# Designs tried in a protein design chat: VHH binders against q96fz2. Part 31

Target 1, 269 residues: q96fz2
Amino acid sequence: CGRTSCHLPRDVLTRACAYQDRRGQQRLPEWRDPDKYCPSYNKSPQSNSPVLLSRLHFEKDADSSERIIAPMRWGLVPSWFKESDPSKLQFNTTNCRSDTVMEKRSFKVPLGKGRRCVVLADGFYEWQRCQGTNQRQPYFIYFPQIKTEKSGSIGAADSPENWEKVWDNWRLLTMAGIFDCWEPPEGGDVLYSYTIITVDSCKGLSDIHHRMPAILDGEEAVSKWLDFGEVSTQEALKLIHPTENITFHAVSSVVNNSRNNTPECLAPV
Short names: E, the ipSAE of ESMFold2; O, the ipSAE of OpenDDE; V2, 0.75 times the mean of E and O plus 0.25 times the DockQ between their complexes.

## First folded at step 1 (VHH)

Design m2 (framework vhh_ozoralizumab_d1)
Fold by ESMFold2-Fast, scan of step 1:
Structure m2 (fold): chain B 269 residues (1-269), chain A 121 residues (1-121)
Amino acid sequence: as target 1 above (269 residues)
Amino acid sequence: EVQLVESGGGLVQPGGSLRLSCAASGFTFSDYWMYWVRQAPGKGLEWVSEINSGGDSTKYPDSVKGRFTISRDNAKNTLYLQMNSLRPEDTAVYYCARGEYSYGYDSFDYRGQGTLVTVSS
């Protein structure tokens, strides 16, 4: 996974993340650095995306089931990275394979510290390789939506007003991530950055791409992944597996260029 | 420690053949999809071929289809690229890669140092 859509305005995104804490109390996640959130239909690595993480990461005695929402850089910069420019990192940390996560120092160390997060998106994009050609067909992949399961299309809106209504009750995609904290050697703000864990594609996606992000399907899985105070690394990793509860549709080549940031990027063709 | 080491590159005349090899170590080779990608002088990275973990499914772009064949020997932890009917435009550094490739980004988690193939008369 190397391209997502996360375009919802901050207030809509926040309401879409409503949850219940361990005591059964209904809550909205509390924002950190909300001004760094940049909505986009076409998010690439090195841009910021919103993630959920446990409040306990920031407050020693906090309830580990309470959630913070914060923008983080896509592309994990390990805490031990010693150069001054994180874009100079010589290996790709956009994704982390589930089968090697405990073998790679860049991921094993933050995972051991409980630095698990849930990466939020409207959905993600993948490009289907076509036999015999360099042409690729992009697809937008997302959770089944109540209206999409019934109607089968999100491109039927005739106006910007009707298009906005599609997103009012959108179920956000929730992907398992690992984050780390990096202190610039030259000084400056601590950088929070993340990677998305990947697994083998489910049968439904195998014709599009052979890998998929590890999707946490439902609040029980999301809660267990985030709650590093009560759920060990070993137990949390049991949540990492392919899921069939996913849908998709073909989209225009407009999405190919990460500079294009319009609703056309995810509209059905 | 994951390592991918390419070999078999060299100078060849148009119409000639070369076989590239990639020795893999530090991981369970038979569990991974493998790729060959190339970079011609002054150009970007180009996907050349892919092969599934079992070795029975392969894909190629039209630019090399019918001329190049990817294969693997899981018992030897080795990936191969048989290149026939070579053309001057095939001149590039060829890389063995593990992971996944997607249009708009490279999600290879490991790539070898590359082996140079020069096609010239």
Scores: ipSAE 0.011, ipTM 0.380, lowest interface PAE 8.7, mean pLDDT 85
Fold by OpenDDE, second read of step 2:
Formats: C-alpha cells, sequence, structure tokens
Structure m2 (fold): chain B 269 residues (1-269), chain A 121 residues (1-121)
C-alpha cells in the first residue's frame, strides 16, 4: 500500500471514529496535534495521516480502551535512528509484512512495546498491470458502504446532495499499523511515525494486486488491536489476515500524480 | 465470513406459491438492507425485492408487485420471500443479497449461491 485517501473534515472524521469504551459508553476520540491533520484524496508516504491509538500510550493508568486520534508520519522511523534527517533511512518502512514483522528490529521492538495503531483512510489505491502493456490501471479499494435510510431508493445519486450524504456516513477503512517515537538527535519535537502491516491479498483483490493492507474489520478487531494493555502481542497478531470484506472500482489516472488532490482521484470511471 | 444461504426453491405449477428463506451469518444482519434478486436463463440479474434494516419498508418492481412479499426476522438472521401467483416467467435462480451503497449507487456486495425456482405446467 503506497497511496491512500483521507479527505474528510476533522469533525466528520472524528464522528466517524465514534466508539464504545470497555464500559459501553459512547465516546469520541480525543485529538493530539490536530493541526497536523491535512485532508487529502491522495496521501503518499512521508505525509501525515490520522491514526487511532490507546490513551494508555500518553497517560499513565489510563483506560487502555480509550482512543486517541493523532496525525502521524507515514513511514516508520525507528527510535534508534541516529541521523538528523528521517529521509536518510535506507530501508523502506512504508509497509511491514505480516510474515516478517517479528524478524525485523524496526517493527518488532515497537510492537513489543504495544505501539499498535489503526491507520484511518477513506480507502487505499492499488494499480493493476494491464496485460500486454506497461500501463497500470488504478483502483480505489474500500469497505462496502451500508445503505441507510438517508441514502434513498435504489438508483444512482444524481445530485450533489446525495454525494454529501455518502461521505457523512462513510465507513472508514481501518488498517493495522505499528508506530514508533523518534527523538531527533539535535533536539526538537518527538516524531510519531507509522507503518502499515500488509498481508497477501484476498481472492477478490488478487487480480488487482497480490498484497493488501491488514484490515481490521469491525469494532472488536479495532479495539483488540489498540488495547495493548489487555491484549498481548500474540493475540493481536491473530487479527492480522486478509479480508474479503472489501469493494473496489476503477479510477482515473489522475491519482497517479501525487500532487493531485481532488475528488477525481477516487471517482469511478 | 459473510454467508448467505438460500433455501425453499423447487418446481411449482403456474399459479402456485413458494416461500424462500435466506440464512445470514458473519455480519450484523439487522444493520443491512437486504434484497432478493433473480437470474433467469440467458438473462441478467434482476432485482425483485428490497427491505430496509428494520423491516418496516419494502419495495418491489412492477414485475412482481402484488405477488411477492419480502420480510425479515432480525432475531433469527433470516430473510424471507413469499411468492404467490407464480408465472413461468418467474423461473430463475433466486439469490439473497446484502445491500451496499457507494457513491450514490445501490449495489450488492454479497449474495448467496442461490435457489432454483422453476414454474412449469
Amino acid sequence: as target 1 above (269 residues)
Amino acid sequence: EVQLVESGGGLVQPGGSLRLSCAASGFTFSDYWMYWVRQAPGKGLEWVSEINSGGDSTKYPDSVKGRFTISRDNAKNTLYLQMNSLRPEDTAVYYCARGEYSYGYDSFDYRGQGTLVTVSS
């Protein structure tokens, strides 16, 4: 996974992340560094994206079922990194393969510390190689969206109003991530960065791409992944597998340029 | 894993009745709009019934309106289709389908293996 969409306004995004804590109380995640959130239809590595993580990471004796939302840098910078510039990292940390997560120090160490997060997105992009050509067709991949009373009757939404309704009730894609904290050698702010765990693609997606993000489907999976206080690393890793509960559609080549940040990126062609 | 399993199909004479059932599992059934769709030999998929999450709203195309009735039991995770006054043109494989709404389009993200309904004299 090398491209995502996360364009919802902050307030809409927050509401979309509503959850129940361990006591069954409805809650919204609290923001850390909300000013670092930059909505975009076209998010690339090294950009900031919002992730969910347990409150226990920030507050001693906090309820580990409580969630914080924070923009983090895509591309994990290990805490032991000694260079002053994260871009000098010689290995790619955009993704972490599930099968080798425990073999790589950069991922194993933070995971062992319980540094699990849920990466939020509207969806992610993948490119299918066209047969006989060097051309690649991009696809937008996301959770199936549930029909609601507000979505109306069977048919195409022909009005801008219906489009807005879609996003107001959009189910966000929830991907399993690992984050780390890096302190620059020269001082400054602590950098929070994340990697997305990847798995072999599900059957439905296999024709498009052979790998996919580890998607946490449902509140239970999300809660267990985040709750490092109650859920061990071993138990959490059981949540990491392909899911068939995805849908996708072809999009235009507009998304190929990472500078393009318009609705056309994820619009069906 | 999302599963939809249809049952109740069979051979029936014109004017007869059948009741189809669909057992749903692997998802919160009560959260989804559900559908019956059918595919006749040599024809495309046709929508034949819609029911909202709560079961208080239903829709039908003109082709089956007044003859078919969709219902659901959310406690049992089961969808039903009562088919009355069956006609030869109703011959098809009938599928239970889960409703999806994306980008202003209604679709179906999951459907069962189907059950065959044959209406013949």
Scores: ipSAE 0.038, ipTM 0.378, lowest interface PAE 4.1, mean pLDDT 90

Design m3 (framework vhh_ozoralizumab_d1)
Fold by OpenDDE, second read of step 2:
Structure m3 (fold): chain B 269 residues (1-269), chain A 121 residues (1-121)
Amino acid sequence: as target 1 above (269 residues)
Amino acid sequence: EVQLVESGGGLVQPGGSLRLSCAASGFTFSDYWMYWVRQAPGKGLEWVSEINSGGDSTKYPDSVKGRFTISRDNAKNTLYLQMNSLRPEDTAVYYCAREDYGSGSYYFDYRGQGTLVTVSS
């Protein structure tokens, strides 16, 4: 996964992340560094995207079932990185393969520390390669959305008003991630960065791409992944598998350019 | 079995030129995006060139842009890297690498044994 969409306004995004804590209380995640959130239909590595993580990462003795929402850098910068510029990291950390997560120190160590997060997106993009052709067809891949009688398909939103309604009730894609904290050698703010765990693609997606993000489908999966206080690494890793509960549609080549940030990126063609 | 065999490396003076070749076998070469990557002593792997399946699209990092040219001959199952205006910092083992379609761009599932390029006065 090298491209996502996360364009919802902050308030809408927050509401979409409503959850119940272990006590059964309805809550909204609290924001950390909300100013770093930059909505975009076309998110690429090195950009900031919102993730969910346990409050226990920030507050001692906090309820580990409570969630924080924070923009983090896409592309995990290991805590041991000694260069002053994260861009000098030569190892690609955009994704972490599930089968090698325990073999790579850059991912194993933070995972062992319970640094699990849920990466939020409208969906992600993948490009289908056609054999024998140089053409790649991009697809937008997302959770199936509940068809409300009035909410036409993303493609049928003929009116701005209808479009807004679709997004107001949009089920966000929840991807399993690992994050780390990096302290610049020269001082400064701690950098929070994440990698997306990838798995083999489900059968439905296999014709498009052979790999997919590890999607945490449902509140229980999300909660277990985040709750590093109660859920061990071993148990959490059981949540990492392909899911068939996805849908997709072809989009235009507009998304090919990472600079394009318009609704056309995810619009059906 | 997928095989990538690099050749053409050697010792060259600063400002010199080299042409690397990579012979591919064991897969449909023309279906894959290919890369040249390099690893300098004590440094991590760095991509230095990208070419699409058909050879009509190429990308370079700023570090080599204008100096390196990637090309391919699909009929010969061969990847090339023309390196001009070589610098000491270009000293590295150069690898031909196949894109891992499962992981996306700049992920590689196969690479050769590499060829050493040394740029020194």
Scores: ipSAE 0.008, ipTM 0.272, lowest interface PAE 9.4, mean pLDDT 90
Fold by ESMFold2-Fast, scan of step 1:
Structure m3 (fold): chain B 269 residues (1-269), chain A 121 residues (1-121)
Amino acid sequence: as target 1 above (269 residues)
Amino acid sequence: EVQLVESGGGLVQPGGSLRLSCAASGFTFSDYWMYWVRQAPGKGLEWVSEINSGGDSTKYPDSVKGRFTISRDNAKNTLYLQMNSLRPEDTAVYYCAREDYGSGSYYFDYRGQGTLVTVSS
């Protein structure tokens, strides 16, 4: 819901986002504001996270299938917001419910402008209610990973030591997002901020939490969500649904405090 | 702007019943999963029930399952908790809470002022 890990160094993250444009050419996404990227094992709302978006948002005649990667603030600040301080926004825009996204002005307007993005993370965290008690067990939730082709799939049963070796080939979690651009009324840099679209949890996650991010599983889904030049809002929204292609493992309570930013946050317990 | 106002608490004898209400305003109530949580004297906050946005899925901890029923009326922006077979250990302040998607809290980003339920002679 409101906590992710995105700790890869910038160069590793960039290579993990390699893609093919519409012409079939291999590309890496082009960075905007790369110095604003802050890797962390424990990212909360208000912090910056890397997102993918279409190059067409920045260049009028660009191929809409070409991708930019940019850090954006988690917590969408609508373009119409008139206060000088975005922290004064009176409602929470960290997540956007899929069932009402076309009814909420804060989300409907940027969607109408094609402002779709893919939010990147190693994975996200959720806290499970323990039966008969108020204790909560945190879990790290991520795409199934493949070790080297000789080793087969990586699973939750692997030792913590082995988890440190998988990051060079890690399949990043790709979540459907909506972004907006806010111009401070007193002047200053344009603020790019995003929200993560949420759906009901899949059966595999229902025992952990009742909601999950709308995950775009595979390059075809990612490409269609990003390509606002060729894919209408109506067609793109068909990609927004729960997915079962997800795995998880229990993690230490160290993750509970968002100030803790160490590998222990996502290590299996 | 976002407000949750609980009512219906009071003193009741063991075995009795109470119905709590929560009036929501300042947001689109039908978009949010809602919770009842409680805090007994000298204890921590305890989750009591949850209900999805449509009102067709509910969950309860073992301590209240079979005795408490959460429901909602989206046309009236109101959340309810029907409490039956009340026990002295149900004595607590009961809070209406809205789902939290990342404000830094797990369960909720807004909570009402609470309503006191006392189960005693």
Scores: ipSAE 0.000, ipTM 0.162, lowest interface PAE 11.1, mean pLDDT 83

Design m4 (framework vhh_ozoralizumab_d1)
Fold by OpenDDE, second read of step 2:
Structure m4 (fold): chain B 269 residues (1-269), chain A 121 residues (1-121)
Amino acid sequence: as target 1 above (269 residues)
Amino acid sequence: EVQLVESGGGLVQPGGSLRLSCAASGFTFSDYWMYWVRQAPGKGLEWVSEINSGGDSTKYPDSVKGRFTISRDNAKNTLYLQMNSLRPEDTAVYYCARDLEYSSSTYFDYRGQGTLVTVSS
């Protein structure tokens, strides 16, 4: 996964992240650094994207089932990194393979600390390799959305009003991530950054791409992944597997350019 | 059997240039996106270049952008990496790789044995 969409306004995004804590109380996640949230139809590594994480990461006696929403840098910067510039990392940390997560120090260490997060997106993009062709077809991949009588598929949004309705009730893609905290050697703000855990693609996606993000499907999976206080690493890792509960459609080549940030990126062709 | 054989590595001075080649066999080369990756001593695998099947689309990390150029000759089943303005930090074993996750530098289905590039004064 190298591209995502996360374009919802902050308030809409927050509402979409409504949850119940362990007590059954309905809650909205509290924002940390909301000003760092930059909505975009075309998110690339090194950009900031919103993730969910347990409040316990910030507050020692907090209920670990409570959620915080925070923009973090895509591309995990390990805490032990000693260079002043994260871009000097010699290895790509955009993704972490589930099968080797425990073999790589950069991911194992933060995971062992309970630094699990849920990366939020409208969906992610993947490019199908066309055999014998010079072109790669991009697809937008996302959770199936509830068909409302008036707002069918993203493609049925014929009016601005319908478009807004579609996004107001959009089920966000919830991807399993690991985050870390990096303190710059020269001082400054602590950098929070994340990697997306990847798995082999489900059968439905296999023709497009052989790998996919580890998607946490449902509130229980999301809650367990986030709740590092109650759920062990071993138990959490059981949640990491391919899911067939996805849909996708072909999109235009507009998304190929990371500078393009328009609705056309995820519009069906 | 899928085979990737890298060549062209060697010792070069800072600011120098090298051209690496990768001979591919055992598969339809023109059907695959290809990659160059490198591993410096004591460091992990780093992605350094991507090229699509037709050769008309390329991608580079910032670390090598503007200095390295990936190309391919599908008729010859060969992948190339032109490396200019080489730096000591470019010292690594360079591998050609097939089916690498473009967002990950570490995962591929096939890679060669590699060719050593040493940049030193």
Scores: ipSAE 0.008, ipTM 0.287, lowest interface PAE 9.2, mean pLDDT 88
Fold by ESMFold2-Fast, scan of step 1:
Structure m4 (fold): chain B 269 residues (1-269), chain A 121 residues (1-121)
Amino acid sequence: as target 1 above (269 residues)
Amino acid sequence: EVQLVESGGGLVQPGGSLRLSCAASGFTFSDYWMYWVRQAPGKGLEWVSEINSGGDSTKYPDSVKGRFTISRDNAKNTLYLQMNSLRPEDTAVYYCARDLEYSSSTYFDYRGQGTLVTVSS
C-alpha cells in the first residue's frame, strides 16, 4: 500500500470514528493537532494521514480503550534515527511486512512499546500489471458500503452532485499500523510517524496486486489492536492477516500523479 | 549501499537454456519480493517473473509461463532465473529488481545493471 484517499472534512471523519469504550460509553475520538489534517483524494508517503491510537500513550492513567485521533507522517522515522532530516532515512518505512515485523529494529522496538495505531482512509489504490505492456491499471479498494435505496456501490448511476452524499455514511477503511516518536537531535517538536503493516493479498485481490494492507475488519479487531494496555503484542499480531471483506473498482490514470487531488481520482471508469 | 548484480547471460541457440543469477547486497534480501524484468533492443521494460520473500509463491506472464522458473536462496542473498526453450523473442537485457511495496506505475524501486541474453542461430 503506497497510496490512499482520505478526503472527508474533519467533522465528518470524526463522526465516522464514533466508538464505545470499555464501559460501553459512546464516544468520539479526541483530536491532537487537528490543524495538521489535510484531506486528499490522493495521499502519498511523507504526507500526514489521520490515525487512531490509545489515549494511554498521552496520559499515564488513562483508560487504554479510549481513543485519540491524530495526523501522523506516513513513513515511520525510528526513535533512534540520529540525523536532523527525516527524509535522509536510508530505508523505506512506508510499509512494514507482517512476516518480518519482529525481526526489524525499526518496527520491533515501537511495537514492543505498544505503539500500535489504526490508519484511516476512504480506501487505498493499487496498480494492476497489464500483460504485454509497462502500463498498470489503477484500482480503488475499500470496505463494502451500506447500500442506499438507489445505489449498490460508490458512484452507481448517480450525478456528480448525488455522489457527494455517498460519504455521509461511508465506512472508513481501518488498517493496522505501527508508529514511533522521533525527537529531532537539535530540538523542535516531536515527530509522530507511522507505517502500514502489509500481508499477502486475499483471493479477491490477487489479480490486482500480490500484497495488501493488514485490514482490521470491525470494531472488535480495531479495539484489540489499539488497546496496548490490555492486549499483548503476541495477541495483537494474531489480528494481522489477509481479509476477503473488501471491494474495488477500476479508476482513471488521473490518480497516477500524486499531485492530482480531485474526486476523479477514485471515480469508477 | 543497495546493490543488485546480475550474471549468467550469453549467446544461446533457439531451444537452448540459460540460468541467470542476481547477487543482492546492502539490504535484508529475505524481506523483499523480487522480480526479473527484461528490455529487448529498442523496446520498453517487460515483467517476466516475480517471487515472494519466502520463495514459495511465484507468478509469470503467459509469454514465459512453463519455460522460465524464478527461485531464490535467502541464505546466499541470491535470486535465480532458469530459462528453458529459449526463443529469439527472449533476446533482451535481463534485470533483477527489488519490490518497493509502494502502489505505483513502476514495478520496482531498484534494479541492477543487467545481463544480456542473445538467442540466435
Scores: ipSAE 0.000, ipTM 0.189, lowest interface PAE 12.6, mean pLDDT 83

Design m5 (framework vhh_ozoralizumab_d1; at its last look DockQ between E and O 0.15; V2 from the best seeds 0.00; counts 0 for: pae E 12.5 > 2, placed apart)
Fold by ESMFold2-Fast, scan of step 1:
Structure m5 (fold): chain B 269 residues (1-269), chain A 122 residues (1-122)
Amino acid sequence: as target 1 above (269 residues)
Amino acid sequence: EVQLVESGGGLVQPGGSLRLSCAASGFTFSDYWMYWVRQAPGKGLEWVSEINSGGDSTKYPDSVKGRFTISRDNAKNTLYLQMNSLRPEDTAVYYCARVTYYDEGSYPFDYRGQGTLVTVSS
């Protein structure tokens, strides 16, 4: 996973993340650095994306089931990195393989500190290799959406009004991530950055790509992944596996250039 | 363990040629698109060439198009870069890199080797 859409306005995104804490209290996640959130149909690594994480990471005595939503840099910068420019990191930390996460220092250390997050997106993009051509076919991949009428599906959005209604009750994709905190050697604000854990693709996606993000399907899985105060690393890693609860459709090559940021990026072809 | 080991760099005069090699191990080489990328002293990484998994599709930036040729031998798990008509501005450390996903704007990869130094000078 190396490209996502997360275009919802901040207020719509916040409502889409409504949740229940351990005491049964209905809540909206509290924002940290909301002005750094930049909606886009075409988010690439090194840009900021919204993630959910436990409030306990920021407040010593907070209920670990309460959630913060914060923009973080996509591409984990380990706490031990000693250069002044994070873009100079010698290896790609956009994704973290589930099978080697406990072997890689960059991921094992923050995971041991409970630095688990849930990466939010409308969906993600993957490029299918086309036999006999040099072109790849892009697909937009997302959770099945609830619909009372066809306006609840991207494929059924035939008018501007129907297109707008699709997003009002959109079920956000929730991907398992690991984050770390890096303090610049020359001083300045702490940088929060994340990686997306990847697994082998499910049967439904195997013809598109051999890998997929580790998707946390439902509030129980999301809650357990985030709650590092009550759920150990060992128990949380049991949530990391492929899921079949996913859908997709082909999109145009407009999405190929990460600078293109329009609804055409995810519209069906 | 994914490993990429570059070789073939050296000192060459302007107008000369060099052939770089990259030996890949620890993964199914024939499943992956590959890049050559380079970093000149004091500069950022620059994408130099791209090849698909089958070896029948290649792309180059204008700065090297017509002078450089990327190729691969999947039976030997080896990537090559043939560099002709070398210029002083081609001086850089050259890295072989494994493509993670398609992106025309950033050329993403997850592994690269230690690199091989190419110096073009008289």
Scores: ipSAE 0.151, ipTM 0.595, lowest interface PAE 4.8, mean pLDDT 88
Fold by OpenDDE, second read of step 2:
Structure m5 (fold): chain B 269 residues (1-269), chain A 122 residues (1-122)
Amino acid sequence: as target 1 above (269 residues)
Amino acid sequence: EVQLVESGGGLVQPGGSLRLSCAASGFTFSDYWMYWVRQAPGKGLEWVSEINSGGDSTKYPDSVKGRFTISRDNAKNTLYLQMNSLRPEDTAVYYCARVTYYDEGSYPFDYRGQGTLVTVSS
């Protein structure tokens, strides 16, 4: 996964992340560094995206079932990195393969510390290779959305009003991630960064792309992944597998350039 | 079929100017950010300019900043590179290219032309 959409306004995003803690209390995640949130229909590695993580990461003795929402840098920067510029990292940390997560120190160490997060997105993009041509067709992949009688298909939102309604009730894609904290050698703010765990694609997506993000489908999966205080690494890793509970549609070539940030990026063609 | 055809290369003296063109076909040109890249003998591919889809935003590396100007005509499906104050170190094959998708840790140029040779020599 190298491209996502996360364009919802902050308040809408927050509401979409409503959850119940272990006590059954309805809650909204609290924001850390909300100013770093930059909505975009076209998120690329090295950009900031909102992730969910356990409150216990920030507060000693906190309820580990409580969630924080924070923008983090896409592309994990290991805590041991000694260069002043994260871009000088010589290996790719955009994704972490599920089969080798325990083999790579950059991912194993933070994972062992319980640094699990849920990366939020409207969906992600993948490009299908066309047989016989060098052309690739982009697709937007996301959770199936509940068809409300009034909510036309994403494609049928002919009116701005209908479009807003669709997004107000949008089920966010929840991807399993690992994050780390990096302190710049020269001082400054601690950098929080994440990698997205990837798995082999489900059958439904296999014709488009051979790999997909590890999607955490449902509140239980999300809660278990985040709750590093109660759920061991071994148990959490059992949640990492392909899911068939996705849908997709073809989108225009507008999304091909990561700098294009318009609704057309995820609109069906 | 996606095609990019560069033209306008040649021999020029140091301090001279040259204008390169790239004719694009087989795709919606106006949807893509376009790039000029170059490859000098024995060196790797180097990015030398970027322009957004609409043509209102451009970027340059320090090596060519102030000397090179990228532009585009979307109606003509053509990309341009005006090169001024050319230096011997600018000698390279110049390619027009587009970047589209993320592929295993990088954004590769998915298409580039055959290139046009620019030689800067006294």
Scores: ipSAE 0.059, ipTM 0.510, lowest interface PAE 2.6, mean pLDDT 90
Fold by ESMFold2, look of step 3:
Structure m5 (fold): chain B 269 residues (1-269), chain A 122 residues (1-122)
Amino acid sequence: as target 1 above (269 residues)
Amino acid sequence: EVQLVESGGGLVQPGGSLRLSCAASGFTFSDYWMYWVRQAPGKGLEWVSEINSGGDSTKYPDSVKGRFTISRDNAKNTLYLQMNSLRPEDTAVYYCARVTYYDEGSYPFDYRGQGTLVTVSS
């Protein structure tokens, strides 16, 4: 998983993240660094994307079931990294394999500190290899969405109001992530960065790609992954598995170039 | 063993031209989309051109569009970059790269050579 869409305006995104705390009270996550949110239909590694994390990471004695939403850099920069430029990492941290997470220091260390996050997206892209060639068919992959009698595919919207209806109630994809905090040696703000945990693909996606992001399907899974105050690393890792509750459609090659940021990137073909 | 060997770099004055070559071996070159990427000393990696496997679709960032032309000769397993109207800002080590689908431990670009240095100064 190396490409996502996360295009909703901040206020729409925030409303889509409504949740209930452990007392059952409806809440919205509180933003940190909202000005760093850069919506796009075509997010790539090294860009900032919003993640959810426990309030306890920022406030001693906070209710660990309360959520913060913050933009973080895609591509985890370990706290121990000594160079001044994160692009100089000798290995790619865009994704983290679930079967080796406890063997890689870059992921094991922050995971042991409870640095679990939920990576938010409209959905993600994957490229299917064509037999006998290096031709690749991109797909947009996302949670099944609520349908109405007149509702069609995502690309069926024909006016700003109809487009807004599709996205106003969009169920965001919720992927399990790990984050870390890096202090640049030459000074500046602490860099928050994340990796997306991957698993073997479910049967429904196996024809597209052999790996998929670890998807947290439902509020209980999301809450347990985030709540490092009450849920141990060992218990949290049991949430990491493939899901069949996923849908997809083919998209045009417009998405191939990461500089293209238009609705055409995720439109069905 | 996959090999990508860049050549054709050198010192050139602003406004000048260079043609870079990339010799590919150890894989079926015609099956892969290819990139040219560059890295100035102490700076991050920058994508500068893309070509599909057949050579009939090319893309460029605004910083080089109209000045650089990527091409390939699948019969010779060779990728090219024609660089015209060179500017001091184009000074970098240039690498050719296969487009490789990301998995753990690799960048989305797969470059293996030493690169070829292009220096643009007067």
Scores: ipSAE 0.000, ipTM 0.164, lowest interface PAE 12.5, mean pLDDT 84
ESMFold2 (binder alone), look of step 3: mean pLDDT 84; pTM 0.848
OpenDDE, look of step 3: ipSAE 0.017; ipTM 0.326

